# Designs tried in a protein design chat: VHH binders against c9jj37. Part 19

Target 1, 291 residues: c9jj37
Amino acid sequence: MEPLGLVVHGKAEPFSAALRSLVNNPRYSDVCFVVGQERQEVFAHRCLLACRCNFFQRLLGTEPGPGVPSPVVLSTVPTEAFLAVLEFLYTNSVKLYRHSVLEVLTAAVEYGLEELRELCLQFVVKVLDVDLVCEALQVAVTFGLGQLQERCVAFIEAHSQEALRTRGFLELSAAALLPLLRSDKLCVDEAELVRAARSWARVGAAVLERPVAEVAAPVVKELRLALLAPAELSALEEQNRQEPLIPVEQIVEAWKCHALRRGDEARGAPCRRRRGTLPREHHRFLDLSFK

## First folded at step 9 (VHH)

Design g20 (framework vhh_6fv0_2)
Fold by ESMFold2-Fast, scan of step 9:
Structure g20 (fold): chain B 291 residues (1-291), chain A 123 residues (1-123)
Amino acid sequence: as target 1 above (291 residues)
Amino acid sequence: QVQLQESGGGLVQPGGSLRLSCAASGFTFSSYAMYWVRQAPEKGLEWVSTISGSGGSTYYKDSVKGRFTVSRDNAKNTLYLQMNSLKPEDAAQYYCARDRYDIWSGYSYFDYRGQGTQVTVSS
């Protein structure tokens, strides 16, 4: 109950500025990193990294092994993001930019920097827009960041038309695309969604050097083909002959729904409408429920 | 469906302690920051505490610093508020709330606030 001491603080800015001067400074450095595809050398201090971050403590150790080379190569982190991480570790503050924040967030998650992760998440949400949202969704899905994933999905649901036409959309993994294709709130018509999925699969096929149908296989079951009018389904069938995207049996199931005038979800032919589904004459015969 | 259920409130004398719990279901609990807020009769909602999804960062209203401790057990989907050295002015209905950022207004707001648990401090 009696006073045992009082914590007092010096001015933060001069202290921070002094430590910032050590970031990427070859003078006084005792470790060199080679980072990113550009293979940029970055100079740092073992004791500061190790005491501030368990990832670096494990990576650097206290004594290098006989076969451990210097410099330490970190190929997957861009230089700008790595320098932002060092700035945070050295000064407990960081300047975040829209163009690099997702890479800084990625590094924070990978290195176990919880506070930097929270700061990046707060910044991402504040600068979220049509051009950034799909890239942010990819990061959220990759690292299991459910709060960010939910916010990105909600943004895409509200801005579906624009978001589906971005480069970020075309670069989504199948795992990141699946939550969007499962959404009843997606404000886009199924005909446009099929076209977007084909564009996505084409880009993925070129990048992965795999057939379009193989790239699309994990996600195409989520396409609600029974919502398409007969003319649209016929056109899809013709496109599928020229460039396979969807299994023939899935298109057949959609035609069966038209013939029977009801959805057959037991065979993986979902007919549930989306927020953006445009009305078609045959929809009056299907059991459509928008939740 | 998202559900939040508070418990642990009751009557306590000034200087006493209470531990509040909030059971969460219907969402990935560890992915959301959580709040404790309170409301005294005929007063507005008052923010009390925040805890990050990982539990690594905690924040408190100045008047409760050193007396209240927020914590979470992500394995049990449960949020806690340990209240020590309770004062008459701490008497209120206590609620837990899930963080949600409004992408249109740019402000955080409370999402799926529970029914609350009453804390009464005898004067």
Scores: ipSAE 0.000, ipTM 0.080, lowest interface PAE 22.9, mean pLDDT 81

Design g21 (framework vhh_3k1k_2)
Fold by ESMFold2-Fast, scan of step 9:
Structure g21 (fold): chain B 291 residues (1-291), chain A 123 residues (1-123)
Amino acid sequence: as target 1 above (291 residues)
Amino acid sequence: QVQLVESGGALVQPGGSLRLSCAASGFTFSSYAMRWYRQAPGKEREWVAGISGSGGSTSYEDSVKGRFTISRDDARNTVYLQMNSLKPEDTAVYYCARDRYDFWSGYSYFDYWGQGTQVTVSS
């Protein structure tokens, strides 16, 4: 009550090492989790989890009953991410790796661990590369992580050709793909972007057992078909007859731009060039600037 | 055909409560994570809450933690958002979404959206 004395601290590392030794250690454990689709057993300590994390406090309760010692199944979290969460809760530190940080970030968001979330965000930004960036963008869009979304979009804008060829790109959501398709800074030609969108829609169509055109519908209006040369539009129209991707009316609007020798974004025929747009003869009539 | 239909939006006084419902059809509901998003006038659409396919994991945007609760009833193919202690800042159109991928893969995604339900918090 009355303030007397001085707070002094022991060495942090031996203290943290002792607590780290309890992670997934059956010694003194009072709860067993079964995590991931592999159903891996992970041993833990209720008091450490509950006092450090409101999610675990609610999940485990404050008073152990007869049913509390039974295994707690968390089928959706990968084992490595769960162990990273436990390490953080036990020691207030965690070792982050490029291959698992997005799963740890996801767990931090899902469990409401704000400090771990910020540490993961800092790490992701530092280790961004062509293979990781689309997966990182998807996590950012999924959880509304605006700063990470901005950093990922900027990285993809600078490395567009490489990023669009990744598996991560093919697995992007329409919501995550839309900011990319709206970007004037994409360093990729529109013909390549149309091919990338078709590949993206094919992967989604196969997974969902839906027509390619239905999967593509939310994003195809962002494709700037007026930038394509007549031969390219003719080829696209033929491909569209074999495997529908783009509404016929959208292709018609692009042909109108050629006939009128001008672009008209107000009529659904966007003609703005991107950083990677290759010059074509008809671009002279669309009042486009290429350098 | 996949359909998501939101309901429960209303005009409510500050401090009041509402429960939103999203009725899903056309897919195996229990296999998919579900999310709630909202969009206020003149603002970007923001994530509000999520629930895993198993129902074992839930997550919330910081401004709604402790006030909102997401839940699901797989027998009725319905996801719910219980909103308590509503504030004027909660005024928005609320959208239900189905994730394309598993919550934990890093590719969690809403590939289907409902049409939204309007929540207005005002006196």
Scores: ipSAE 0.000, ipTM 0.188, lowest interface PAE 13.8, mean pLDDT 82

Design g22 (framework vhh_3k1k_2)
Fold by ESMFold2-Fast, scan of step 9:
Structure g22 (fold): chain B 291 residues (1-291), chain A 122 residues (1-122)
Amino acid sequence: as target 1 above (291 residues)
Amino acid sequence: QVQLVESGGALVQPGGSLRLSCAASGFTFSSYAMRWYRQAPGKEREWVAGISGSGGSTSYEDSVKGRFTISRDDARNTVYLQMNSLKPEDTAVYYCARGRYDFWSGTPFDYWGQGTQVTVSS
C-alpha cells in the first residue's frame, strides 16, 4: 500500500563526481565553446547548461541548428572563470580561489546565477585583503553590489595607506574612487591622498590616452585641500604648474580658508578632517567636522 | 542590472550614411568606456570602435577609420556610431558593449546589447 510517496536520496558525492567528470569532456558533448582571449576550446552538454541556467537556455535554444554558432564564441570571459561556472552548473559545487573569484563572481552576475553569486560574495569577504580589496570594490561598483561595496570601503578605510599603493587602486574607475574620496573615515593624511590621486590619474591618463587633468576632473573636487599646510599648498601649486591635476581655482579656495581663518564645509573649500588627518597649526582656525 | 539597447539599423545604399544609438541603463554610464562591435554573415564578431569614459579618447578598426565616428552623450546615457561612406562590406549586426572598467583596452569582460541590423545594398 503506497498512497504517499517518499523522497529518498543517494549519496551526493559519487553523483557529483560523475557529473564533474563531464566538465570540458568531449564524451557525450554536444556543444563546443571558444572561451577567453586565448580562445580555448571547452566542451559541454546543452541539456545540463540550459536546465540549470537561463542565460545558456537563451543562448543555445531548444535544439542544435543554424541559429546557434558552432563553436559558440565567448571571447570576454576568462577560461578559468568559465570552467568554474560549468563545475557549478554540473555539480552544484565549485572550488573558489582568491586569484579567480572576482572573475567567477563577474560571470555569475552576467549569467544570472544568483546562488553562485552569493557563494562568491561570501568567499570574497573571507579572503579580502589589501591586494584584493580595490579590485573587489570595482566589481561591486560595476554591478551595483551594495553590500560588497560597503565591506570593501570599510576595509579600505581601516587599511588606507596600504590599499592606496596597490595596482588595484590605480585601476579603479572614477565611480569606484569617489566613495573613497568622500569618506571621513579614510585613515590617510590629505597630502598622501593628493599624491595617490595624482598616481591614479597618471595611470588612467596613460591607458585612456588623455591628459592627467582630464582624467582627474571627476574626482579632484573631493580632495580637501584646505587641510594642507601653507608649505604643502605652495608645493602643490608648483607641481600643478608642471603636471596639471587640480583646477587653479580649487587651490585658491584653499588659500582663502587660510587667509580668512575659517572653514565652510557646506560651501566653498572643503576642510573636513579625515580619520588619518595629521594635525597642522592652521587647523586650529578651521571649523573641522568629523561627521 | 546592466542593459544596453541598440537602435538605428536600416537598409542603405552604398555611399550612404547611418547613425546608430545605444541606450544604457543600470550602471554609472559616464564612468565606463563604450565600444561598438559588428558581426557579418558567416564571420566572427569584430571590434569596430571604442570611446573612453571621459569621451576624450577614441579608437577604430583600420577598415572604418575616416568613415565612422564614435561619440557619447553622458546626460542621455547614450553612445553613438556615425557611419559615413558605407560599403557593402559594412553589412552586419552591430552590437553595443560596455567595457568592464573605465578603460576600453585590455578589459577582461564586456556587457552586450541585442544588436541592430545594418544592410548596405543597392
Scores: ipSAE 0.000, ipTM 0.164, lowest interface PAE 12.8, mean pLDDT 81

Design g23 (framework vhh_3k1k_2)
Fold by ESMFold2-Fast, scan of step 9:
Structure g23 (fold): chain B 291 residues (1-291), chain A 122 residues (1-122)
Amino acid sequence: as target 1 above (291 residues)
Amino acid sequence: QVQLVESGGALVQPGGSLRLSCAASGFTFSSYAMRWYRQAPGKEREWVAGISGSGGSTSYEDSVKGRFTISRDDARNTVYLQMNSLKPEDTAVYYCARERYDFWSGYYTDYWGQGTQVTVSS
């Protein structure tokens, strides 16, 4: 008999495989979830969920409760993401896919699963590309995932033109779009950025059934209209008359920069060039301004 | 029907503290992330703080980090914003908002409260 006990481990694979067989298995199940928009039934085990996750411990309690079992409705989590969460809680392992990892990350954050969150973050960084980056940025901004936000912003700065044409870009929240519009490192010209902002506002307006100008209001102040040539400002004014996007006052401030041959950052007319800004004749009169 | 009702707004001196409350009804509160926004006169509405449906994750705008704390009480269907070290720049109408995630639309606010006025002045 050894007085200083020794911890020994069995093989992880057979142990995990046995528990994995219980995921969404009605055998011994004592709770039924209805998940996602498709309202898919998912069978689970209270003790495994509660001991592994404080969210489920609070949601389910320690006793099953009296009466006929009713399904627990979790309408906002997609079925694939929920099943991935269950696999992780049961086996301490999960198979991650590019098409679903952001939804699994979201669930991990929502349920307070720190280790699963870190595993998802590592995977997202490895599979990050033009098509995924804006959706990843949205998740990062929503949940304050600073490191992921920095990686996504840096990726978009390097691949700005392509990223701005993605569905993910069009679906960014104003809060997620703001860091991009404030970046001096965007490899895109201001004229193209104005067009991208209009497309973004149109999509938001159509989906949320709100006016384009209202959707754009939180972000348009970051557009550096003073960088646009007179012909571009004239075209913008005409387009703005047909479909309001930018306050008339902001366009007027850009015209004043041309007339006075200087920037006016103090009046909300930013004139600082970006990495992708194409040269224009009047740019010779714009100085680097420090706040 | 979904309703969000804010309370707790007041006049406070710089350096003071205030706690805002938002009572939610008409939906399964514990399933939704909640946010606080604010809007000062003549300025656009800005995001201030967010909390996940589980309460396990919180996020804050840079100017309020370390000073504001968001929390929730799912048993009472209420979300709170504890504001410390208040500055004149914090003067605004504060709005409670329900956050919804849609894979194709991303994160967005689908319901707003009526707002509660916070004034920070000497």
Scores: ipSAE 0.000, ipTM 0.148, lowest interface PAE 18.2, mean pLDDT 83

Design g24 (framework vhh_3k1k_2)
Fold by ESMFold2-Fast, scan of step 9:
Structure g24 (fold): chain B 291 residues (1-291), chain A 125 residues (1-125)
Amino acid sequence: as target 1 above (291 residues)
Amino acid sequence: QVQLVESGGALVQPGGSLRLSCAASGFTFSSYAMRWYRQAPGKEREWVAGISGSGGSTSYEDSVKGRFTISRDDARNTVYLQMNSLKPEDTAVYYCARDSRYDFWSGYSPYFDYWGQGTQVTVSS
């Protein structure tokens, strides 16, 4: 009958449970993945993956001919994140955990799963804390997730001292660190920020096998050395002789601000206070708003 | 599965020396930079030392510079931390970590800890 049609649904729970039972089940599987550094075998079903995800549709459409049952190797995705993706594709639901959500988010972005991406983003902002925020910022910067980036930056601005001391901070890329170093709202004194930048550059130098000064070069111009007292600037100069971090010219420009009793950003010496900047006597000469 | 197992922690007198070891498995050890961290009671985990995948570059936190030496033996999949002139402030649980930044620069990087259970170092008289 053409004038009337009603969509009626069966119970969702047994339908979802049946499909969930197929996740990583070798029975009826027609594709095998080897995932992550663990090289874990994961069994799946081409029709379910391809109809739910264009990434898998393209990937599985280029597979070898019949009689060559080679596993599909996805070495960069962690096993837990991959299984979460499969659960979502099979059942339209997923259980998210704090310890793995950034990896599930990464996989959702890479595989073009917009709904899973939004669900992960909502979960991340709810569980955001000092230990997670720098890692979340890195994911946001890597994939251009502007709203998550803004939320992470705001969290770090409010919890600056604790966040700068985390492992996640030390592992930030220069691109992810730059927005933090440009922030006037950062609740940390410039002397602490210089120490944090040095620690960051030391860790990066070891990983990248490059000198500390080269690793720091993209970010050190954002350090507001003119805010440092003469004794602090002298100590920095001595430390810089032992382990080069900051160009000598940048330190010289900060000393000129002291000598002239006025800040001068036109000479490449940023002098603006941050929210966490501790008062120093010479600050009365750097900014007309300092009262 | 990535596994890191630390060993060598002990009670030592101030001015003493200790060598920590970290045995790694479940990944291509020679391809990754390795790091040592420590955590004192009631404090956050702090970075101590790092070594590049080739072993050609090392870095240290200021308070341990000149006293601690990080090294690696890729044939044994082990990273070491030689600790000299130990101070009471060095009292902490020491953790070995794989540097996830290597994966970030080469592609996707997982954002979770690859840590062992730690090894306790106590410096007390």
Scores: ipSAE 0.000, ipTM 0.339, lowest interface PAE 10.7, mean pLDDT 82

Design g25 (framework vhh_3k1k_2)
Fold by ESMFold2-Fast, scan of step 9:
Structure g25 (fold): chain B 291 residues (1-291), chain A 120 residues (1-120)
Amino acid sequence: as target 1 above (291 residues)
Amino acid sequence: QVQLVESGGALVQPGGSLRLSCAASGFTFSSYAMRWYRQAPGKEREWVAGISGSGGSTSYEDSVKGRFTISRDDARNTVYLQMNSLKPEDTAVYYCAKRYDFWSGYLDYWGQGTQVTVSS
């Protein structure tokens, strides 16, 4: 039997500190990145990046030399997030901040850094609040992060009115907004939700340079117009005449629901109540429960 | 809530100068990169200038290099765009923005904009 060798370790802290000193340090650097819209130069070491990250191994493996006359341009990653990624790769540790964690999470997902991804997810869940939750939901939907999506949806369901008034809500993609509009657990009245959807569509129209009705088209069918009282539907028709948001046919189906006094008779007008739905007299004639 | 309020837009003659201001609230201003965008009628929104959270790095669209200067005053939570040697093609609504939200396809938090018109 051959004797086993004994592995002995030095102190972790001074080792990590020494490697941390190399982050964005031009001394001994052999690659220069230009990152973000700020086009910030960031100096790094090919061997450390390539041995720690398959994305960088592939990115840097095909370009020989130091890359100085042709820096590697990564225009979509913010400088702060990129520096956090480098800190993690060099030291196996990172300082996470509420203001940048979603961008670090995004970079970790895109670069295939599974351990950093998990650390960011744990941090996001710990610091979730009304102001962050919609932005976190967007990241979760964009990258298929199911657990984070469920946590964000549950948080928004518990804090619905506050969350729907945030800037983060107004900037949600249609794909991220859809699971919220499909939720029976939202603690908001449908009249308020229609107003929130209109504000969302206005912001999206301005940002994407598209008509309000076009931006709203993927989500507007989820609005439960049959829950609105006649006066509310009349007001919505007038607003829709001035600023088109909802197909006229969808409003007509809600009026048919009132005329027939049956939710199942008014096709295209969902009648299920949400947790925050305020009672109205006509609700006693509708099938308001999920079957 | 994040809020950005642009001001300083005016009608100026070609070759003139103008300074735009953007007052920020609802976030830790000194920790975030800030940008200026512009949009002319019938054109897509165009990135103009950017400044890092530390203020140590600035960047500019090629058509404005040497003419425009972005700066920030963290004590006043304000970002500025100094525009010199203005040309008619600089006519646009100018928007202040906090960090691009590249995962959603939206550009980050926008102000309402300030109109700059360069004509005789």
Scores: ipSAE 0.000, ipTM 0.188, lowest interface PAE 12.3, mean pLDDT 81

Design g26 (framework vhh_7d4b_2)
Fold by ESMFold2-Fast, scan of step 9:
Structure g26 (fold): chain B 291 residues (1-291), chain A 122 residues (1-122)
Amino acid sequence: as target 1 above (291 residues)
Amino acid sequence: QVQLVESGGGVVQPGRSLRLSCAASGFTFSSYAMGWYRQAPGKQRELVASISGSGGSTNYADSVKGRFTISRDNSKNTMYLQMNSLKPEDTAVYYCARGRYDFWSGTPFDYWGQGTQVTVSS
């Protein structure tokens, strides 16, 4: 019925400022974290962390146990991201920056901070650009953030040529690259996409100390080689002899599409054009429909 | 030297039509695929339409399918873009581009013209 009580509030600014002053302040602190690769000490308050976050409640409830408190080591979270998490837990507000938001998002996901996760997702979408989008896609794929994945793929579809030339693209996992290679909306020619895939595989091969062909194996089937002209397929075969990237059998399948001179549903996947596909004469015989 | 010169841009009202032309010189025109790019204020340059060397195959961006028609006249070394049912979001600088022969060497286009402004306003 009609409410009889009235909730009244004090001023928010002094309250938040007082709590913010406790972040990384050893005064009254009862836990010390050693954070990131730089092993930075960060001082905090067990009761504030535990009542605001189930991850910290669980973590701090089981450690350190009896005796003198030992520092809690969190080596994988960067210091700036950890401090942003603490600011949010203490004050229910945080300042987000383009350069660190993906790391804050990662921490929010790992620590189960649903509201901070949503705030970071909204911020990432607003600041998404060519330089950030592949890194954002990687985070989305790593943590199963479907809506962010769709937004990143759509951005890359609209800005394909520039995005494929970024460091972030070269550092994508195979799992993150696959949605891009499956897209009919990529505004890039298949010849350029083969070159981009080779560059990606070369970088991955150097980092993982594995052969180029082995690194490319999970993704190479998505390359639509039947879209390439005969001269281009011949050149690809020669380059493949010097630096293997694509199974010979896959190149042979592309040649068979040329020999049959028919575009139909049986050849849809390896023959279907993308938004950026340059027209070649043989394309009149292939399944060039879009989904 | 390869040269691409666009013409036909201007200011039009929504729903009207424009035809862009691209005059090419310095290469065997009929041997190259050609395309039209556009760049709107605050946006990246995007491929709008492309056409094979003979004109037998064409490709269009989803945003212009059914409204724009690309064609070429190899006897005149000229490519055209017929733009029908123009919308304010079609406002951009339109660039003529030549398709690459060597697919290993970078972007699908190796030469662009200087561009022609198309403004659709009510």
Scores: ipSAE 0.000, ipTM 0.340, lowest interface PAE 14.2, mean pLDDT 84

Design g27 (framework vhh_7d4b_2)
Fold by ESMFold2-Fast, scan of step 9:
Structure g27 (fold): chain B 291 residues (1-291), chain A 122 residues (1-122)
Amino acid sequence: as target 1 above (291 residues)
Amino acid sequence: QVQLVESGGGVVQPGRSLRLSCAASGFTFSSYAMGWYRQAPGKQRELVASISGSGGSTNYADSVKGRFTISRDNSKNTMYLQMNSLKPEDTAVYYCARERYDFWSGYYTDYWGQGTQVTVSS
């Protein structure tokens, strides 16, 4: 027998509001999280978390022992980001703010919340500015968020001089700096980019308590030293003697390009022009094609 | 244990100057980059200025360039922020911060001071 069936929906907002009232509410809670470095208690409901999120299903799926449930410690997620995740899981809606969105995005990626991740990505792209873009690039590179990485790189390409002078730039990991140094579209001259890389490495060396050259090692091969004029290469050699940054062999390869009047990409001496590269007489002898 | 203690905050009229100090203890001060951050009510904490361990490199937010100067005295384990031509928009709690670097995560603040209030009001 086939009964007559029709799917009908109640209003979303009253339903969502009722469930939102349960977020961090000890009434009917059956799990307590200790969240962030503040170690703030957050009360939640196992069934709602587990049915909405595979991460929580796995985390909370272990049968409780005889007695009282122990608090679940999540020390690496900030309290505000965790509460945003709970609001989304309970209500299928979330308020996003510039000041917390990168942390909410990080939690969404970590917890496998695909829809929340996409909502955060859309918001980040909308609020990108010079102060946020390098931090957003770091998140994109850390989690392999290719589209966000492309949008951040494009923003930095359009605002290269401003972006290179931000704290966010100096705080980029080597992995996050690499896409920028590989960009042919950076509107910055190679001499300025070498200075920016030295500043980046100096700050990293101070924080990591490691030599400047060691901090710079993963990224310096992307510097296109063959684009520098002979006087600039001489100055770089002098600076490199006083504060090692670049392997001597890489500087030698740049000098060979001048001596031979040709680019030598096969020997790891990149000579491709960037959008911001200032003209120099020797550039006429290099292969400056964008590939 | 690491301690960062701010001083020098207060109430000033627009166009005046203040000098903030951060006294650091419990670590090798010259080996760490340091920064000044600020947070106005309802807004995210933002970087104002940073300085390398040696003091050889500095960085400033666009809103404070030409007005603020960050400096440090490694012999005294102290960092300073000279704030000139103060504007009402500079009103915030100012935090001293120690910066740490990780290959994958980049720079992050691992220690914060308690903050000092700066109010620019006519």
Scores: ipSAE 0.000, ipTM 0.091, lowest interface PAE 22.9, mean pLDDT 83

Design g28 (framework vhh_7d4b_2)
Fold by ESMFold2-Fast, scan of step 9:
Structure g28 (fold): chain B 291 residues (1-291), chain A 125 residues (1-125)
Amino acid sequence: as target 1 above (291 residues)
Amino acid sequence: QVQLVESGGGVVQPGRSLRLSCAASGFTFSSYAMGWYRQAPGKQRELVASISGSGGSTNYADSVKGRFTISRDNSKNTMYLQMNSLKPEDTAVYYCARDSRYDFWSGYSPYFDYWGQGTQVTVSS
């Protein structure tokens, strides 16, 4: 009988260590990247990047041509995330940290690194906390990561009061905020949610250099003002006169629920109790169901 | 105008402690996560520690866990790095950085958009 070929393996760790030593090493490098806003130089190897990643294969080509700058500027990726990507491409392993994993996840999605994306997703889920969850939700919404979005929404539903006070919450896009404002499971009272929405709109207004009301317009219709007591609605009207946030017509509709002693008949959603809704006397006249 | 100013660096013997401070101005300090990076000669810049805007969450590099403590005082717009049991390997320029992870308009922003000028820490025998 003829012998069959046999695959034999060397030791993994010395091999990985040798390749890791090449990450951001100017010796043997043949491409220089300038990454992030800090404009950090990062040295790399074209053949290794191109054979491991189709994004780099397209970006780098076979030769530096008129269309391939030197250095290659990647201003939107932070240095930590870029170095983590290189570590993964060179060694097939990466050390993930809570403070940088969302940026590594972002780079993995943008560069088409499916395995790194999955590893980052598993890590994010394990390290989710109040301070990270809104930023993780934004990444999930931006890149259409449905499972991460569901996990983040569920976490915020359980820890609503704390999550609404974070920097990450204030920096959510309207698209990321909408699923939260539509949730019946938020463990927060509507009066607190209105305050959180105002804070969110103020931050957005400063960043976008637009009026608070204009920034809030895509999301304020989800606020269930009919859940507010008369004194709370009066306070909201006064605040709205000083700093417009909510259309006057929306506040008027909430007053009609009080006057007519009924909720919104359409679907009940604008008058539906949330998990964190504090009981008020007028709630007995609303079609409130929380499951 | 965003400014980050580090202080507290110096020369110390192995096993001793140093406390670095970063004074921030020009932005709402409590709304941003902050971090400390370090860079030794001929080596990559590495993230040492980070802290959330509220101070409720912290993260550390494995090389400094149990030895370094990051903290912040939002009333003073100041972030700190308490460095205990210093080793020669901790010798580096330490940088304070602001985390601006998401652009509210686009949903994506560079991770650290503003940096201090750095402060030298030298652990010599």
Scores: ipSAE 0.000, ipTM 0.109, lowest interface PAE 18.6, mean pLDDT 81

